# Miniprotein binders against b1l550, part 223

Target 1, 279 residues: b1l550
Amino acid sequence: MRLPEELLERARDIHSEAPSHRIKLDRVGSFGLKVPVEFKGFLLLAEADVWVSLPEGRRGVDLSRQVEAIYELSNPPKDPFSLCREAAISLLEKLNYADSSGVSIRFDAPLQDGESLKYYGVEISSIASDEIINKIRVEILGMTACPCTAELIRAYKSSEIAATHTQRSLGILEVSTKAEHPDPDKLASIIERAMSSPLRTYTKRPDEGGLVIRSLSNARLAEDVVREMIHLFLEEFGHLPEDTHILAAVRSMESVHMHDIYAERSFSLDEIRKEISSH
Short names: E, the ipSAE of ESMFold2; O, the ipSAE of OpenDDE; V2, 0.75 times the mean of E and O plus 0.25 times the DockQ between their complexes.

## First folded at step 15 (miniprotein)

Design v78V (at its last look DockQ between E and O 0.95; V2 from the best seeds 0.81)
Fold by ESMFold2-Fast, scan of step 15:
Structure v78V (fold): chain B 279 residues (1-279), chain A 89 residues (1-89)
Amino acid sequence: as target 1 above (279 residues)
Amino acid sequence: SEFTVEAEINGVRIRIEVEVDGKEIRITVTIEKDGRRIRFMYVITSPEKLEKYLEEIERIIRMFGVDPEEVKRLIEEVRRLAEEILERL
């Protein structure tokens, strides 16, 4: 049942009232919104969170205006990066009491994989205040092969192809920058190239054999993968602002252990250049 | 190789700075309205990215209640200057 609009004139504006306690809130918003996005020719269903800061003197946020902001910008569906940046700015313009706004969008991105597709995880955000900070996190599975066990088996049997254990490893690149979001396909490519081999959605036996031989011939520690990811990142994205922050990480789901191996490095472009140039 | 385009449209102050940084073009946009300032930037590595981000900049500026025709004129000026620089890289 829809109530008469005339009642709205009699109702108090609860959101504009003073709160019971004068406490500022950092993030107030609508979380878990379903939003269609256009990504490289695909229509995808993404999940979005939108929020603003709330000053100590205001009781509540107009949540309906937040939902309106993102849905107006998502019709027709557009690329999630532009949507993220535009929605964060729109929220500040529409909600003038807010000191900051934020938008986060998550989706699985398709990658061409022979005759099929494979998917990797993408999470992006834009946080707007006096400046806008854009963040992207890309996660993709690959294969790693242990060089230590390979060396032991080589010493024991001597062979052209080292035998060792292989496992799935999750590669992670996160970039926080004042510039626009980096291309996630390029980040995914960096992660895959740093691994012993990429994973496939579908392989026939001869192709599967080739993938296994590739991984065995390119055995890498989690530490090796992180260093290679950083090296490849600098080749591709060294042009970003010097205060750009990067997290490179690998979680290896060790096939010979009950636990995982994890390696990471966080750095700014300014920091890493000074470190590399000092050697 | 550096230039700035400034406009005040319907009380909204817009400043667009285009700078060369190595092989790339950096476009920084500052919008001031009702005592609030917002600054954001793009790193342009190709003509395709320039067109994409100029369209995004136009959409963003239009959110501030400015005259669409004046915004279009502003963006056309920035495009002309940025294209000239990009051809030299």
Scores: ipSAE 0.785, ipTM 0.926, lowest interface PAE 1.0, mean pLDDT 87
Fold by OpenDDE base, second read of step 16:
Structure v78V (fold): chain B 279 residues (1-279), chain A 89 residues (1-89)
Amino acid sequence: as target 1 above (279 residues)
Amino acid sequence: SEFTVEAEINGVRIRIEVEVDGKEIRITVTIEKDGRRIRFMYVITSPEKLEKYLEEIERIIRMFGVDPEEVKRLIEEVRRLAEEILERL
């Protein structure tokens, strides 16, 4: 049932009214939208959040216009990065009372693993005001082998390859930049290469043994993984603006403990370059 | 800046600045309309990225109500100049 348009002329525009309390809101929007995106030849259904700021003199946001903004840009489906940036800008243009906007898009990115697929988690965002800041968070699981336990066992049994505990570790790279979102596959690759070994969706018996041996031969602390992530990141993405901010982190789901080990470093490209050059 | 292209179309001011940074170019777009400014940037490392992001910039400028043919002409000028730079890198 559609109400007669003539009734709209009689109805107060509640959203444009003055609020009872003149307070600016930072974010008002729709969260948990589902939007189609095209990524590496896959059509994915991503989760999206869209928001704008609300000035102190306006009671509410035109939420329908926010939803329209992202869906108009989502047909036909496009890459999620372009969608994110374009939608953030579109929100500011369509909602002229807002001084800032934001879009976040979340999905599992497919990653080729031999004849199968593995995946990594992606969250991209664009925050628009006078400038646009693009943020990407990539999360991928890998395997770590503990060097400390390996050394203890080596000392005990004098074996060439010491047994050690291995665990799943979640590697995280979060990049905030004035440039476009960096390549998520490259970020995922950095994380995997920083760990003792990657995970596999499937393993044949010889491959499984080889994977474990590689892990044992490349035993790393969570701290080692983070440092390696940073090193590899600088090699691949050192061209980004100097004010680009990075979070490199690892959460190791330790197999011998009830708790996880966590390590992180937050830095800007200019800060980390100065740090490395000082040594 | 290596070059800057500027246009003012129906009250929308567009500035596209191209800078060389090592082997890469940086494209900074500034759009001004109704007292608002929006600035965004791309780092171009390949001809394929150049084309992709020029198409995006074109779409973005069109969101501000700029005539599509005028936007197309502006983008083509930027494309030509940027390609010449990329060929030298």
Scores: ipSAE 0.816, ipTM 0.936, lowest interface PAE 0.6, mean pLDDT 92
Fold by ESMFold2, look of step 17:
Structure v78V (fold): chain B 279 residues (1-279), chain A 89 residues (1-89)
Amino acid sequence: as target 1 above (279 residues)
Amino acid sequence: SEFTVEAEINGVRIRIEVEVDGKEIRITVTIEKDGRRIRFMYVITSPEKLEKYLEEIERIIRMFGVDPEEVKRLIEEVRRLAEEILERL
């Protein structure tokens, strides 16, 4: 059932009224939208949130215009990064009373794993005001091998035994920048390369043996993983604006413990360069 | 900056600044309409990325309700100059 359009002429425009309490709001929007995106040849159903700021003199947000803005840009499905940036600007242009707008999009990104697939988590956002800030968070699992236990086992015998505990570790890179969103595959690659070895969807025994040997040859503490992620990030993305902010973190599900280990470092590019050059 | 292209289309002021930073080109876009300014940037390392982001910039500028033919000419001018710069890097 559709109500008559002529009712719009008689009804109060509640959203354009002044509120009883003149208090600005930072984010008012539509959350949990399902939007189609095209990522590397895959058609995915992503989850999106859209919002704008609301000035103290306006009672409500035109929520249908927010939803309309992102769905118009998502048909036909397109690159989620372009969608995110374009939608943030579109919201600010369409809702002229807002000082800022924001869009977030999250999806699982497929990644080739030999002849199979695996995935990693992606969440992006774009916040538009006088400038646009683009943020991307990538999460991917890898394998770590403990160097402390490896050293104890080496010392136990005549060094013929190569063994240690291994576990899944979740690596996290989060980048906030004025430039366009960094390539998520490159971020995922940085995280995997910082681990002792990648995880595979499946392996045959010769390849499985190779993974174990690789992990033992690259035994790393959670702290080592974070430091290596930072090193690799600087090699790949050191050219980004100097005020680009990064969070590098790892959560290791230690196979010999009932609890996880966590390590993280936040920094801007200019901060880390100063730190490194001082040593 | 290496070059700057400015235009005013239907009351919307557009500035596209191109700078060389090492091996990369940085493109900064500023759009001003009715006293509001929005500024965003891209880092370009290849002709493929240049084409992709110039298309995105064109789509963004069109959101402001300006003459599409004038926007197309603006983007073509930037493409010509930026491609020459990118070629020598």
Scores: ipSAE 0.728, ipTM 0.913, lowest interface PAE 1.3, mean pLDDT 89
ESMFold2 (binder alone), look of step 17: mean pLDDT 86; pTM 0.853
OpenDDE base, look of step 17: ipSAE 0.803; ipTM 0.933

Design v79I
Fold by ESMFold2-Fast, scan of step 15:
Structure v79I (fold): chain B 279 residues (1-279), chain A 89 residues (1-89)
Amino acid sequence: as target 1 above (279 residues)
Amino acid sequence: SEFTVEAEINGVRIRIEVEVDGKEIRITVTIEKDGRRIRFMYVITSPEKLEKYLEEIERIIRMFGVDPEEVKRLIEEAIRLAEEILERL
């Protein structure tokens, strides 16, 4: 059922009217949109949020123009990074009353794992104003092994390989930059290499044994993992602009505790280089 | 090495700056339309991705209501100049 088109002529343009209070809003938009994206040969279903700033003198935002902008750019499906950057710019161009626009896209990224696949979390955004700030957050599970308990068991005369507790740990790398989004596979690789060992989707007994031995032989505190992630990040992405901001974090789901252990460090490339060069 | 391509097409001012240092390529794009200015950049360490990002730049410029043929000509010039510099490195 459609209402008569003549009603459109008589309807007020509510969005263009003055608001009840002259207050600027930072983010107004359409959240939780389902969008197909092409990622490294895979067609994936992603979830997107799109928004713009709303000036103090305008009652509402053109939500239909926001949805049109991202859907036009996502058909046919394209890589989520280009989609994110292009949609943010498109929103700012289409909605001339806005001071800024933003787009976030979230999906689970496939990673080849022997003959199977495993998945890691990716969230990206682009915020456009006089310039664009691109952000990416990668989360992937790995394994950590406790070096403190390993040392105690070694002192107790346990075995040639020190026994210790192991647990799943979530590694997090978040990068905010004026440059294009970093490659998420490289960020995931950095996280996995910083851990005691990566996790597998599927293992046979000999491979599982090797993974456990690797973890036990490479015991690391959450603090060790964060420092190693930062070191590896600088080796791979030191070319990014000096004002690039990074968050490196680990949340260890301790198998011997009712609580988690958490370690993090936020820094800019300029800040961390000065810190490292001072010693 | 660096070069700049500038154009003003139907009131839209476009500036593309390309700086090459070894294998690192920095591209900065500035678009000005109706009193609004936007600037964005790429830092490319894989020269094979240069054409991909210049194509993205082309799609972005087209959003501002610029003549498609003029945009293609601008991007083709930028690609040609960038490839010439890379060949000399």
Scores: ipSAE 0.732, ipTM 0.892, lowest interface PAE 1.1, mean pLDDT 85

Design v79K
Fold by ESMFold2-Fast, scan of step 15:
Structure v79K (fold): chain B 279 residues (1-279), chain A 89 residues (1-89)
Amino acid sequence: as target 1 above (279 residues)
Amino acid sequence: SEFTVEAEINGVRIRIEVEVDGKEIRITVTIEKDGRRIRFMYVITSPEKLEKYLEEIERIIRMFGVDPEEVKRLIEEAKRLAEEILERL
């Protein structure tokens, strides 16, 4: 039941009132919205957060305008990257008291895997103020094999069997840039190519054996994987603005330990080029 | 080489800058309305990306209450300039 609109004339404008304490808030918004998106031919259900900054003199945010902004832009479903950027800008235009706005969108992206699909994690954001900063985080599982144990086993007795432990490793690439979001499939590809081998949705016995042998013949430390991810990233995305910031990381779920191994490097394109060229 | 397309429509000032950076084209959009300025950019690596991001720019500019006819003219001019640059790369 809809109440008479005449009530709006009598109701206090709570949001525009002075707050109990004159404190600015960085992020106020609607979190956990379900939004359909179109990604590379797939219709996916994504989860979105939308927010704005709230000045110290204003009690609240018009949350209905936030929800309207993203839902109007998501019908019909569109590319989540365009949706993210457009919604962030729309929020600033609709909510003029805000100094900044932001949108984040999360989904599992399908990736072709033989005759099947596998999935990797994507989280994107756009934060708008006097400029827009676009961020993307891609996470995908791969396989690593320990080169240290492989070498020890070869030294022990058998040179014909490259025995070592293998484990699932989570590769992470996060990019913050003033340019549009990088293609997540390319980021996922970089991560998989840096690993000892990719993981599969399913394998038959001969294919599984081949995957394991490939991993064993390409044994890599977490540190090796991070360095290779950075190298491959620079080859593919070296054209981004020099102030683009990247996080490359690997979390190896060690099969011989109760704990994980973690390696990371954060850098700007300007910083890493100077480091590499310092010879 | 660089080109700029500017318009002021119903109190909204729009500037689209198209410049060459290496093998890529950079498109920077600045929108000013009611004392607020926002600037955003795209790196164009293909004709398909150019078309896609010009459509996105058009949708964004329309959010500011700009006349749709004027926005189309602005985008068409930016497209022409960007295509001239792409032909020379």
Scores: ipSAE 0.773, ipTM 0.919, lowest interface PAE 0.9, mean pLDDT 86

Design v79L
Fold by ESMFold2-Fast, scan of step 15:
Structure v79L (fold): chain B 279 residues (1-279), chain A 89 residues (1-89)
Amino acid sequence: as target 1 above (279 residues)
Amino acid sequence: SEFTVEAEINGVRIRIEVEVDGKEIRITVTIEKDGRRIRFMYVITSPEKLEKYLEEIERIIRMFGVDPEEVKRLIEEALRLAEEILERL
């Protein structure tokens, strides 16, 4: 049933009324929206959150205008990065009482792996005010091999490739910048190259053996992986603004422990360059 | 090499600043409307993406209630100037 539109003339405009308490709210919006996006030739169903700030003198946000903003921009489906940036600006323009707006979009990104596909996690956001801050978080699994146990086994029985435990490790790169979102495939590549070896969706026995030998020959601590990720990031993305903030982290699901090992470093480009140049 | 294109369309002031250094292109966009200012930027390391980002900038500017044909002309001018600089490199 559709109620008569004449009721709009008699009904109070609740959202524009004064609130019971004059308190500003930081984020008010529509969360968990499903939005189609085009990512590198794939049509994906992404999950989106949209929000705006709410001033102390206004009771509510026009939620229908938020949904309109993102869906208008998602037809036809476009790349999630452009959608994220455009929707944040659109929200701020459409909801002129807001001091800031934000959009986040999350999806699993397909990545070509020989004749098969693998995937990595992507979460992006854009927050608009007098400037736009774009954020991207990429998470991908890789393999690490323990150098400590490798050295102990080598001492016990010398060989060119020492036996050691291997485990899946989750690599994380998060970038917050005034520039456009970095290419997630490049971030995923950095994480995989920092690991002892990447993971594969499909391997035949000879290829699987090669992957294991690769990881054993390239044993790395969680701390080593984080440092290598930072090094590789600076080579690829050192052109970003100096105030760009990065989080590099790895969570190693240790096969010999009932708990995980975690290592991280957060930094700005300005900060890390000064640190490296002082040595 | 650098250039700036500016326009004021129906009370909306738009400034697009482009700096080309080798293959790196920096674009900064400033939009001012009704006492509000927003500034955003792109740092492009693949010149072939220039047209894509200028198209995004065009869509964003159009959100501010400006004449679509004037925005299209502004973006076409920016693209032409950038391509001239890139051809000379």
Scores: ipSAE 0.772, ipTM 0.915, lowest interface PAE 0.9, mean pLDDT 87

Design v7G
Fold by ESMFold2-Fast, scan of step 15:
Structure v7G (fold): chain B 279 residues (1-279), chain A 89 residues (1-89)
Amino acid sequence: as target 1 above (279 residues)
Amino acid sequence: SEFTVEGEINGVRIRIEVEVDGKEIRITVTIEKDGRRIRFMYVITSPEKLEKYLEEIERIIRMFGVDPEEVKRLIEEARRLAEEILERL
């Protein structure tokens, strides 16, 4: 049943009313939206959240305007980074009562891997107020091999190629910056190069053997991987503003333990340059 | 060095700053409308990135109700300045 339109004249404007308590809210919006995006030649279905701040004197936000804004900007599908930045600014322009706006977009990024595809996780955000802060988090699996067990086996067996345990390790790079989002493929490449070897979706037996031998010849502690990720990041992205904040982390799913090993370092570019120059 | 392109169109004040930072070009955009100011920036490392981000800047400025022809004029002046700098890097 359709309700009579004359009832709209009698309906209260709930969102513009005073709230029960005069408390500012930091984020009010539409979460879990499905949005098509174009990424590196692929058409993907991403998940998006959009929000604005709500002042203490206003009961609610206009959620329909938020959803319409992001869908208009996503038709035709565009690159998720531009979509994220443009939508955050658009929300501030459209919702004049808000002090800040934000957009986050999550998707699995495909990477061509020989005759197949592999994937890595991407989450981006843009938060707009008197400035825009852009954030990107990239997560990709790689392989690590334990150098400690390798050394023990080498001592015991006098072997040139040490036997050791290998495991899947999750590498994480998160960047928060006033500049545009860094290229996620470059972040994923940094993570993979820091590992003992990359992982693949499909390998034949000879290729699998080669990957394992590569890993064993390049054994790395979680601590080694994080340091190498930071080193490679500075080589590739040292041009970003000095107040850019980075988190580098690895979670090693240790094959010989019931638990994982975790190593991380967070820093600003200004902070890390001063630390390195003191050495 | 720093170069600035600015305009005030239909009550919207736009400033585009182009500066050299090491081997890169930094483009900072400031938009002021109805008592609200927003500032955002890009670091340009290639001619391809310059084109991409100038197009994005143009789309963003147009959101504020600015005349499209005036926006094109501002973007072309910013492009000219950035290309002069890129040629010298």
Scores: ipSAE 0.774, ipTM 0.919, lowest interface PAE 0.9, mean pLDDT 86

Design v7S
Fold by ESMFold2-Fast, scan of step 15:
Structure v7S (fold): chain B 279 residues (1-279), chain A 89 residues (1-89)
Amino acid sequence: as target 1 above (279 residues)
Amino acid sequence: SEFTVESEINGVRIRIEVEVDGKEIRITVTIEKDGRRIRFMYVITSPEKLEKYLEEIERIIRMFGVDPEEVKRLIEEARRLAEEILERL
């Protein structure tokens, strides 16, 4: 049932009224929206959150206008990075009482894996005020092999290929920048290259043996993987603004422990370059 | 070197700056309307990215009620400046 439109002219405009308490709110919005996106030739279902700041003198936000903003921009489906940036700007233009706006979009990104696909996690955001800050977080699983146990077993057996424990490790790269979002496939590639070996969706026994041998021949601590990720990031994305902030992290699901090993480093580009040049 | 394209129509002010930063091109867009200023940027590492982000800039500027023909003019001016810089890299 649809009520008559003329009732809108007689009803109070609740959102524009004074609130019960004159308190500013940082984020008010529509969370958990389902939006279609076009990512590198794939149509994907993404989840989106949209929000704006609310001034102390206004009771509520026009939530329907937030949903309209993102859905208008997502029809037809477009790439999630452009959608994120454009929707954040659109929200400020449509909701002039807001000091800031934000959009986040999350999805599983397909990555070519031989004759199949594998998936990695992507979460992006754009926050608009007098400037736009773009953030991207990429998470992908890989394999690590312990160099300490490898060395001990080589000493024991005098083997040219040392046996050691291997485990899944989750690699994480998060980038916050005034420039456009970095390419997530390049971030995923950096993470996989830093690992002992990548993981696959499907392997036949010969391919599986090859991945295991690669991992064993390229044993790395979680600490090694984080340092390698930072090194590879600087080679690929050193052109970003100096105030770009990065988090590089690894969570290793240790096969010989009841607990995980975790290593991380947060830094800005100007900070890390000064640190490296001091050595 | 810095190259700038500016427009002011019906209270909307647009500035597009094209700059060299190392081996890359930086494009910065500033839009002012109704007492609000928004500034955003792109780092261009290839001709393909230039075209992609110029199209995005065009869509964003059009959100502010700027005439489509004027937006197209601004984008073509920005493209020309960026291409001049690319010839020098």
Scores: ipSAE 0.780, ipTM 0.920, lowest interface PAE 0.9, mean pLDDT 87

Design v7V
Fold by OpenDDE base, second read of step 16:
Structure v7V (fold): chain B 279 residues (1-279), chain A 89 residues (1-89)
Amino acid sequence: as target 1 above (279 residues)
Amino acid sequence: SEFTVEVEINGVRIRIEVEVDGKEIRITVTIEKDGRRIRFMYVITSPEKLEKYLEEIERIIRMFGVDPEEVKRLIEEARRLAEEILERL
């Protein structure tokens, strides 16, 4: 049932009214939208959040216009990075009372693993005001082997390859930049290469043994993984603006403890370059 | 070497700045309309990225109500300049 348009002339525009309290809001929007995106030849249904700021003199946001903004740009489906940036800008243009906007898009990115697929988690965002800041968070699981336990067992049994506990570790790279979103596959690769070994969707018996041996031969603390992630990141993405901010983190789901080990470093490219050059 | 294309079309001011940073090109776009400014940037590392981001810039500029043919001309000028720079790198 559609109400007659003539009734709209009689209805107060509630959203444009003055609020009872003149307070600016930072974010008002629709969260948990589902939008189609094209990523590496896959059509994916991503989760999206869209928001704008609300000035102190306006009671509410035109939420329908926010939803329209992202869906108009989503047909036909396009890459999620372009969608994110374009939607953030579109929100500011369509909602002229807003001084800032934001879009976040989340999905599992497919990653080729031999003849199968593995995946990594992606959250991309664009925050628009006078400038646009693009943010990407990549999360991928790897395997770590503990060097401390390996050393203890080596000392005890005098073996070339010491047994040690291995665990799943979640590697995280979060990049915030004035440039476009960096390549998520490259970020995922950095995380995997920083681990003792990657995970596999499937293993044949010889491959499984080889994977474990590689892990044992490349035993790393969570701290080692973070440092390696940073090192590899600088090699691949050192061209980004100097004010680009990075979070490199690892959450190791320790197999011998009830708790996880967590390590992180937050830095800008200019800060970390100065730190490395000082040594 | 900095190149700047600036146009004003129907009250929308568009600036495209092309800067060389080492082996890369940075394209910064500034759009000004109704007293509001929006600035965004791309780092161009390949011809394929150049084309992709020029197409995106074109779409973005059109959101501000700029005539498509005028936008096309602006983008073509930016393309030519960026390609000339990329060939020198």
Scores: ipSAE 0.799, ipTM 0.927, lowest interface PAE 0.6, mean pLDDT 92
Fold by ESMFold2-Fast, scan of step 15:
Structure v7V (fold): chain B 279 residues (1-279), chain A 89 residues (1-89)
Amino acid sequence: as target 1 above (279 residues)
Amino acid sequence: SEFTVEVEINGVRIRIEVEVDGKEIRITVTIEKDGRRIRFMYVITSPEKLEKYLEEIERIIRMFGVDPEEVKRLIEEARRLAEEILERL
């Protein structure tokens, strides 16, 4: 049922009224929206949050305009990066009382894995004010093998390829930049190459044996993986603006412990270049 | 070198800067309307990226109520400048 539009003229505009307390709110919006996106030939169901800042003198946000903004831009489905950036700008244009707007989009990205697909996590955002800051977080599982136990077993057994414990490790790269979002497949590739080996969706016994041997021959501490991720990131994305901020992290789900091991480093491109050049 | 294309149409001021940043092309867009200013940028590493982001820039500028034909002319001038730079990379 649709009520007559003429009622809008007679009803109080609740959102434009003064609030009970004159307090600015940083993020007010529609969270958990389901949005179709087109990613590298796939139609995926993504989850989106959209928000704007709310000034101290205004009681509420026009939530229907937020949903309209992302809906208009997502039909037909488009790539989530363009959608994210365009929606953030659209929100500022449509909601003139806001000082800033933001959009976040989350989805599982397919990645070709032989004849199969595997998936990695992607979360992106765009925050618009007098400038736009684009953020992307990529998480993908890989395998690590412990070099400490490997060295101890090698000393005990005198083997070239020492036995050691292996575990699933989650690699994380997060990039915040004034430039467009980096390609998530390239970020996922960096993480996988930094690991002892990638994981597979499907393996036959000979391929599984090869993965294990690769891991054992390329044993790495979580600390080693983070440093390698940073090195590979600089080779691939060193062209980004100097104020680009990166988080590189690894969470290793240690097979010999009841707890995880975690290593991380946050830095700007300017900071890391100065650090590396001083050595 | 730096190239700038700037237009003001119907109270909307649009500035597109195309410049070389190392081996890449940097495109910066500034839009001013009704006392608001927004600035955003792209780093172009290939001709395919150039076309993709020029199309995105066109869609964004159109959100501000600029005449579609004027936007097309602005984007084509930016493309010409960027292609001139790409030819030298």
Scores: ipSAE 0.785, ipTM 0.922, lowest interface PAE 0.9, mean pLDDT 86

